# Ledger of designs, part 191: VH-VL binders against q9h9l3

Target 1, 176 residues: q9h9l3
Amino acid sequence: PRKMVAIDCEMVGTGPKGHVSSLARCSIVNYNGDVLYDEYILPPCHIVDYRTRWSGIRKQHMVNATPFKIARGQILKILTGKIVVGHAIHNDFKALQYFHPKSLTRDTSHIPPLNRKADCPENATMSLKHLTKKLLNRDIQVGKSGHSSVEDAQATMELYKLVEVEWEEHLARNPP
Below, E stands for the ipSAE of ESMFold2; O stands for the ipSAE of OpenDDE; V2 stands for 0.75 times the mean of E and O plus 0.25 times the DockQ between their complexes.

## First folded at step 10 (VH-VL)

Design s18 (framework fv_amlenetug; at its last look DockQ between E and O 0.03; V2 from the best seeds 0.00; counts 0 for: pae E 10.1 > 2, placed apart)
Fold by ESMFold2-Fast, scan of step 10:
Structure s18 (fold): chain C 176 residues (1-176), chain A 122 residues (1-122), chain B 108 residues (1-108)
Amino acid sequence: as target 1 above (176 residues)
Amino acid sequence: EVQLLESGGGLVQTGGSLRLSCAASGFTFSDYAMTWVRQAPGKGLEWVSAISGEGDSTDYADSVKGRFTISRDNSQNTLYLQMNSLRAEDTAVYYCAKDWGRFSYGYAFDYWGQGTLVTVSS
Amino acid sequence: EIVLTQSPGTLSLSPGERATLSCRASQSVSDDYLAWYQQKPGQAPRLLIYGASSRATGIPDRFSGSGSGTDFTLTISRLEPEDFAVYYCQQYDYSPYTFGQGTKVEIK
């Protein structure tokens, strides 16, 4: 079995109309929920929209943020060769400009057994907040000052652990 | 003005190899992911492969995985596609295309090259 | 993979008419990660719309995109002679990136 980590990124809007999601914070935790990485990251593009209600990113966080290219290198060193767990994780990989192998990717927004345990339609894309409340009886993303990527990464790892045995067996029989 | 110019297409026998090139100008090449998209005669568009701006991360369609290799030379602003073990079904016009998102991946393709025809026959 | 189905396959219209093209996804496309391209015979595709509804640079305002989730529409309000072409939708939410099979807009 390979080592497993969970990731959650916060993105700000860049490009025309702020449509591009650029990396502004990344948190990575290990299997037990210990923080391996947590940094604010400076996008090398003009920030059009901080998306603060969701991202928690404000101008003050950019002052001493790690430049994107340096942060990306650090993050990819942690992710390469590991099973990476995330929620709607394709968005994190887009912001990292990174192609993680599908066989080593676990997306808690697209694991039918997890939705089934939460009494939700198996093929629906449920929010991390909803699944965490239903399955772990815990409230995350509380308030309107933005999300904690550490809290989200930790919750995501805990959610995956609920279906890990079943889902790993499924993937062994049905490789992506 | 952004320009993408493909070259290297031609007629090749089944089992053969061919290397395509795409010369880029008018933008900071290393900031953008690049992709190859192909179109068989009279058919629609099919994504083939993508590469990160720094060239350190790549992805492939299942149909070409293990046979095609995407690479780039940022000092020459050039994208490459090395095609090995070619099959008749690889016959297509091959386009290089620029990802719209700067320092990210997976946004619409805002600029495309003119395409280069690859014909594979036995 | 997300499968995109375009309809109709062919749309026969006259200049000055409105064209409405449909693109349906096999599963929900998040964050409006849907684009539309125009392709004329012998030419490369040209980006028309990104983010489901935003016009790309240089695209005339007669082109508009709308929709979300699984149902997306491209509208050309008044067809010009140069608009007769094949149109493709593309989702850029999940890898592999997928295109619809195309809708041909032809002169009646």
Scores: ipSAE 0.808, ipTM 0.903, lowest interface PAE 0.8, mean pLDDT 92
Fold by OpenDDE, look of step 11:
Structure s18 (fold): chain C 176 residues (1-176), chain A 122 residues (1-122), chain B 108 residues (1-108)
Amino acid sequence: as target 1 above (176 residues)
Amino acid sequence: EVQLLESGGGLVQTGGSLRLSCAASGFTFSDYAMTWVRQAPGKGLEWVSAISGEGDSTDYADSVKGRFTISRDNSQNTLYLQMNSLRAEDTAVYYCAKDWGRFSYGYAFDYWGQGTLVTVSS
Amino acid sequence: EIVLTQSPGTLSLSPGERATLSCRASQSVSDDYLAWYQQKPGQAPRLLIYGASSRATGIPDRFSGSGSGTDFTLTISRLEPEDFAVYYCQQYDYSPYTFGQGTKVEIK
């Protein structure tokens, strides 16, 4: 089987009115939750909105942040050929300006068996925080300090592991 | 002033191949993802393919996957669409579209070329 | 893919009247990733609204966008003669970045 990694990214607002979501932090963990990558990333454009409440990103984090192009290269090397697990992961890929094959992507926000296990409607989009609390009895994204991308990536991987066997079988029968 | 100029359209037989080009000017080409959108005669708009600013990431509509290849030459400020195994349903005006967001991927399109017509006949 | 259904198919109005165009998504789309375009005969589309409610550069304030989730609306407060055209909504939240089938605003 292919190696599996989980990714979570934090974005800040750039461009006109800060409507462009630019990568400012990326965390990648392996199947066991070990951190493979965790870097603050400097967007190529001026940051208009740090979105600190959600992103946890502050101006001080950008002082020695890795330039986007360099970080992107590092991240893509890790992701290439892997099954990549994430929550609402299309946003992470968008921020990375990267398209990962759908057949190698696992989005925990769109896995009906996972929602069923959490006593949620199968076709509803549930938050990572809610699923983590319900299925792992763990609180994430607590407080006003913003998200921890490492914590979120780890939680995402743990959630997927709960339904991995069932979902992989489903995908094998129903390839995207 | 941003300008996008498509070329390469024409009449081609079913199963044939065609290569479209889009010459870009008025902006830093490599900073923006580029997209091809097509419009069949008298029909609506259909997203076809997109490529990242660096050219190292691509995406395709299912209708063209395996047949079309998007590429770019940032040194020449040119976007390409290689179309193989063309079908009648590929008949359309093909637009080159600039991504609205700088250093972004898959955003709205703020500038479009005037399009180039591709006609596929048997 | 996300299917965007626009309504009505055709909207017949007079200059000076208010136009309300609907775009319904088959599934929820982020407010940040919904666009509206205007296309006149023989011309390329022109971006009007991005992020559901933000006007593109140079777009008159008579154009406005609103909505969230699965229901989005383009409003033209007072139609000008140059506003009679076909209007498309587009989502760029999920690939493929699909368009609605269009609404034609024609002169009554």
Scores: ipSAE 0.565, ipTM 0.867, lowest interface PAE 1.2, mean pLDDT 94
Fold by ESMFold2, look of step 11:
Structure s18 (fold): chain C 176 residues (1-176), chain A 122 residues (1-122), chain B 108 residues (1-108)
Amino acid sequence: as target 1 above (176 residues)
Amino acid sequence: EVQLLESGGGLVQTGGSLRLSCAASGFTFSDYAMTWVRQAPGKGLEWVSAISGEGDSTDYADSVKGRFTISRDNSQNTLYLQMNSLRAEDTAVYYCAKDWGRFSYGYAFDYWGQGTLVTVSS
Amino acid sequence: EIVLTQSPGTLSLSPGERATLSCRASQSVSDDYLAWYQQKPGQAPRLLIYGASSRATGIPDRFSGSGSGTDFTLTISRLEPEDFAVYYCQQYDYSPYTFGQGTKVEIK
């Protein structure tokens, strides 16, 4: 069976008015939650808005950050051939300028059995913070220092494990 | 033309629950964060909750944490506020507002709905 | 929590006059995260100014914002009949994203 990883990214604002989301941190964990990758990443464009209140990214983090092209190569080597789990993972892939094969992608924001376990409408998009609190009794994204992509990736993997058997069987019967 | 239309307000007893909806049109809904702001009759504005464009991040005022849940259905261009354990001080007009910032909340609210009244009585 | 205190509570002025509205924060707020809204009776608020000094789309030049740190000002250089309303400042630097209590601009 294929190995499984979880990914989470933090983005900063580039482009006019800082409205373009550019990758500034990426964390990847294995099935057991061990960190495989965690780097600050320097976008190729000027940072207009660090979005620190949510991203946790500050100017000092960029001083020794890995350039985007190098980081992207490193990240893609880890992801290739693996089942990749994330929350609203389309945004992470967009920031990486890469889209993983759909058959190997798992998005905890779009898994109806997971919503059902949380007593949420099956087709609603629920926040990672809400699902984590409800199903894992764990508070993430606490305080004014922004999010931790390691914490978020670990939470995402734990959420997927709650529905892994059911959802993998569903996907086998219903290939995307 | 940006339009936001709230619904689901009404009279509810203390301790009860209510779900508000906001139908959005005139912009790419999933690109923008959304916010609920309330205004008690004759009083000022109070920020309640915010949600990112894809729904992966949320934030709440302390007065509603644990009781209210913000969510969105981007396939239906709809924002929700689930309100549980309602109290008299939750009586207000609830406004749905569009954040100016793309994907993340906390920039400013450039478009507002006309509001829906929630009245909590004992 | 950042408390915003607006002054005066009420301004009674005539059309054509200059209005100056003050917003004072209990602690420093980045000027990139201060907004002003207008609200007429029975209507939703309308964004006037964001980033302390930038006019929102469609807002006429008579509205201007200034200030930094703890002291912010909204100025209406020449009041029009449609400008008689309640004005709110809001900080969005730190959660909760608080509003001031409002300044009512009313016709004499």
Scores: ipSAE 0.005, ipTM 0.561, lowest interface PAE 10.1, mean pLDDT 89
ESMFold2 (binder alone), look of step 11: mean pLDDT 91; pTM 0.937

Design s19 (framework fv_amlenetug)
Fold by ESMFold2-Fast, scan of step 10:
Structure s19 (fold): chain C 176 residues (1-176), chain A 122 residues (1-122), chain B 108 residues (1-108)
Amino acid sequence: as target 1 above (176 residues)
Amino acid sequence: EVQLLESGGGLVQTGGSLRLSCAASGFTFSDYAMTWVRQAPGKGLEWVSAISGEGDSTDYADSVKGRFTISRDNSQNTLYLQMNSLRAEDTAVYYCAKDWGRYSYGYAFDYWGQGTLVTVSS
Amino acid sequence: EIVLTQSPGTLSLSPGERATLSCRASQSVSDDYLAWYQQKPGQAPRLLIYGASDRATGIPDRFSGSGSGTDFTLTISRLEPEDFAVYYCQQYDYSPYTFGQGTKVEIK
């Protein structure tokens, strides 16, 4: 069995109109939900939009944040060679400037059996909040002060575990 | 002024090898992901391969996986594409292109090289 | 892989006319991660629009992009002689990056 982790990142807006999503926090948990990594990360570009309602990032979090280049190295060391679970995880990889193998990537926003269990159309893209409420009877991303990337990573791992056996068998028969 | 200058294209026989180079200037090379995009004669654009700014992470189109290797030398501001086991369908103009997003990837390509023609024949 | 289908394949117009080019995606493109490129014979592609609607640096305001989800449009409000070229849409949401097959804008 290959080791498995779940990741969730928070991004802030940089570049023109804050259009670029730059990494500002990353949380990684193991199979049991224990935190392996959780750091605020200093983007190397000027932050034009903290996106605080969603990211939970404020200027104060940047004071002792780990510089991007160092944080990226630490994160990639954890992810390399492991099955990585995330929700809309391609966005996390874009912010990390990282190409994780698709054979080792599990995106809970694109697992048809998971949507089926939630009584949602198999090919719809459902939010992490909706799937967690439907399948785990738990409210995450509550309030107006931003999301907790630790909470999101933990919920994502638990959601994947609901379909793990079925989905791993499917992937073994239908390699990506 | 950002510039990308490609070289290394030419005529090769099926099963042969060729290495393309792309010399970059006018920007901090190691901060940006780089990519190769090809265009067969009279056809559209096809993404081939990408590499992270540090050169520690790579991705490939399924059609070239296992045959092509992308690499970079940040000390020389140069991007490479090593092409092995070439097939007739690899015949194309190969462009190197710069990702728009600094310290990120998967944004539009804001600058392109002039292209270098690779012709694969028996 | 996200498949992008462009229409029409060829658009024959005169200078001064408006050109409307369509790009349809096989699945929703998130965060407006769609770009448009112009390519003239013998030249490399040139970025026109990124983020579905934002003009790249140096691009004249007669070029505009719109749309979201699966349906995107490039509009050239008044064709100039130098605008006759092939135009490609490209999604940069999911790897592999995919391009449409192109729309040729030619002189009538």
Scores: ipSAE 0.794, ipTM 0.899, lowest interface PAE 0.8, mean pLDDT 91

Design s2 (framework fv_amlenetug)
Fold by ESMFold2-Fast, scan of step 10:
Structure s2 (fold): chain C 176 residues (1-176), chain A 122 residues (1-122), chain B 108 residues (1-108)
Amino acid sequence: as target 1 above (176 residues)
Amino acid sequence: EVQLLESGGGLVQTGGSLRLSCAASGFTFSDYAMTWVRQAPGKGLEWVSAISYEGDSTDYADSVKGRFTISRDNSQNTLYLQMNSLRAEDTAVYYCAKDWGRYSYGYAFDYWGQGTLVTVSS
Amino acid sequence: EIVLTQSPGTLSLSPGERATLSCRASQSVSDDYLAWYQQKPGQAPRLLIYGASSRATGIPDRFSGSGSGTDFTLTISRLEPEDFAVYYCQQYDYSPYTFGQGTKVEIK
């Protein structure tokens, strides 16, 4: 059996007009939802837009943040060889500049059975907040102070567990 | 000024191998992700492969996965594409391109080389 | 993968006219991760627009991008002789980063 973790990252805007999404926090939880990693991360470029409403990142979080290159190395060591679960996880991998094998990646925004259970269109990209409310009867990402990447990673793992048996069987029969 | 210069293209037989190089100048090469994009004669653009700024993470289009290997030498400011088991469908002009943002990946490509032609003949 | 469909395939216009080029995505492109490139025969592509609407450095203001989600547009307000070229849209939201098939803007 291969080990499984869930990841969620918070990004801030860097580059012209804050267009680039740069890693500013990363949380990783194990199968049971226990935190394996949770650090604020200092981007190597000037932060143009903290995107605080969504990221929860403020200047104070950058003071003792782990530099990007060091944090990236730590995170990749945790992810390597594991099944990694995330929601719209391609955004997290883009911010990490990391290409995780598709055979070991599980994206809860692209699992048709999960959308079906939520009475949503099978191939639509539904938000983590919506799926969590519909399937787990839990409100996440509430308020105006930004999202918690720990809360999001935990919810993502719980959502995946709802379809794990069915989806793993599908992937075994239809390898990516 | 930013310059990218591809080399190594040529005529190769089906099943053969070829190594492309891209010499970079005018920017801090080690701070940017790099990519290869190809264009078959008279056709559109197709992304082929990308490499992180330190060279420790790579990605490939499904059509070349297992056959092509992207690599870089930051001390020489050079990007490489090792192409093995070449097929007729790999015939194209190969461009190297610089990712737009510093320490970013998968954003628009702000500078491109002039391209090098690879012709795969049966 | 996200498929980008450009229309029209060929646009025949005269210098001084407005060109409007369409790019439609098979699924929503998030965060405006959509770029436009210009390519002339025998030359490499040149970045015109990133982030759906932001002009790249050195690009004349007659070029503008707009749109979001699945529908994007490149507008050239007043065609100059050097603007007759092939134009490609590209999404950089989800790997593989795909390009449209191109729209050729040619002299009438």
Scores: ipSAE 0.712, ipTM 0.884, lowest interface PAE 1.7, mean pLDDT 91

Design s20 (framework fv_amlenetug)
Fold by ESMFold2-Fast, scan of step 10:
Structure s20 (fold): chain C 176 residues (1-176), chain A 122 residues (1-122), chain B 108 residues (1-108)
Amino acid sequence: as target 1 above (176 residues)
Amino acid sequence: EVQLLESGGGLVQTGGSLRLSCAASGFTFSDYAMTWVRQAPGKGLEWVSSISGEGDSTDYADSVKGRFTISRDNSQNTLYLQMNSLRAEDTAVYYCAKDWGRYSYGYAFDYWGQGTLVTVSS
Amino acid sequence: EIVLTQSPGTLSLSPGERATLSCRASQSVSDDYLAWYQQKPGQAPRLLIYGASSRATGIPDRFSGSGSGTDFTLTISRLEPEDFAVYYCQQYDYSPYTFGQGTKVEIK
């Protein structure tokens, strides 16, 4: 079987009006939830908006942060050839300036059986917080001081495990 | 003063090959993802392929996967599209486009070249 | 894939009039990842609006974008002769990155 990891990234706003989402933290966990990578990342552009309420990123985290090009190389080395699980993971890949093969990507925001288990419409995009509360009876992203990308990556892997057998069988019969 | 200039278009037979080039100037080329967008005669715009700033990550529309290869030479500020196994439905003006987001895949395009026409016939 | 449907297909107006162009998405577009482009005959597309409502550099203030989710609008408050062109919306939220079919703004 291919190795499987879960990823969650935190982004800050750069560029005009802070509209560009630039990578500022990345956490990667293995199948059992053990941390493989967790670093603050320094964008090579001026940070216009820290988006702290959601990202948890503050100016102090940038002081010893890993430069983007180095962090990106480390992260891609971990992801390449593996099944990568994430929630709305396309945004993480955008921030990494990286395309991961669809056949090796698992997005917990777009898995109909997972929504079904949560008593949600199959084609709705549900938040990670909502699915984790409904299916794992666990509160994540608590408070207003920003999210923990480690906590989010761990929750995302556990959510995927709930539908892994069914979804892998579906993908084998219906390749992307 | 961002400029993008496409070349390499022309008439080619079904099943043939063609390589397009895009010469870029006026910005730090390696910092931006680059994209090819095409437009068939009298039709709308269709995204074809994108490549990361370092050239180590690529993405393709399903209609061109396995046939087209996007690449870049950052030392010469040039983007390429190698087109193989061409079909009649590949007939289009091909535009080189600069991603608007520095060090990310924004997939919105702030600058475009003037386009190069590719005509595929039997 | 997200399908973008633009309406009307053709908008016939006179200089000085207001143009209102619609773009509807088959599913919700996150974070306002919606752009508008202008294309004149024989020319490449030109970015007008990104993030649903932010004008690109050098774009006159008569152009404005609005909307969120599935319903987006491009407004040209007072058409000038150079504004008669084809307009495309584009979502850049989710692959494949799709364009609408275009709205032609023509002189009546």
Scores: ipSAE 0.638, ipTM 0.864, lowest interface PAE 1.8, mean pLDDT 90

Design s21 (framework fv_amlenetug)
Fold by ESMFold2-Fast, scan of step 10:
Structure s21 (fold): chain C 176 residues (1-176), chain A 122 residues (1-122), chain B 108 residues (1-108)
Amino acid sequence: as target 1 above (176 residues)
Amino acid sequence: EVQLLESGGGLVQTGGSLRLSCAASGFTFSDYAMTWVRQAPGKGLEWVSYISGEGDSTDYADSVKGRFTISRDNSQNTLYLQMNSLRAEDTAVYYCAKDWGRYSYGYAFDYWGQGTLVTVSS
Amino acid sequence: EIVLTQSPGTLSLSPGERATLSCRASQSVSDDYLAWYQQKPGQAPRLLIYGASSRATGIPDRFSGSGSGTDFTLTISRLEPEDFAVYYCQQYDYSPYTFGQGTKVEIK
């Protein structure tokens, strides 16, 4: 059986001018799209910018949010030893202060066959919203109330499944 | 006042080993990821290794993978770089540096140590 | 990997002149994750600019950063004697977190 999950995180702005991206929500789904983890996470730093238009995070979500160190431990237990799928996943790992092995990482923003199916240049970085619309005929990240990390993680897993056989064969021949 | 003080540099033969230390003060050490960045004589900056604030996650430049090990002792506020199987091309000044973002959200470095010279000779 | 190319390699200028330093990325850098560092001979690098355009604490206002995507610029409006140094750009968008090769600003 496959040991594969998809992750999507929401970040808020902390630090000088809110430029630092701090984890504020994380969603993890299994191969079938079932939710394994979905928590609001309290950054240990003062939140300067909730970035609500994109993150969907508001002050009320922080009231009972899981502290960062506890949430990180829970998340890493789920990710460790599994194939982890994400879109621009380096940003999620950055926010988690975590280095997942490249051999077990699948980034749907950097899979040339996926872009090819979407009639996009193979080496371009396309948004999750664009790829999902083109390949799954589904609109995600709709409106101005912020993104759903669950929705994004589910879409990311479904996108990967479109190229999974081809890409896993490529990786077996060309180990990272 | 944030201070980072490197030590342990020196002369070593090819194939040898050396351990660098970086003593940190003036900030909550365990809240920040730390890095080693090196600079060969007359050359530019090259990132070498990165360690999470908890010390449980590490990453390395391809040029040093399998040879170098980054570690930290949060009780002593000290960062380490264990260097094995040294090559002439590892000759450089090694800087320790603090990630600017609390809990490793930055990968930009706001405070640097003075550097320690490592010379690898045949 | 994102390759950063700085130009020119060397700028020979006099105090009081404007310095313009370029940093070009081989692919787009997201969210302005681009920093500039200053390094004087025998010294460690010093963070000048982060987020492409934000000055770090204590950095004089004669230093400014601009640009987005693949094309970034560091400007020093009026060179002071202490500004003659090597300047490095760094992207912190994607691993490996690469530095440019540097631009040396030297006295004419």
Scores: ipSAE 0.380, ipTM 0.775, lowest interface PAE 3.7, mean pLDDT 89

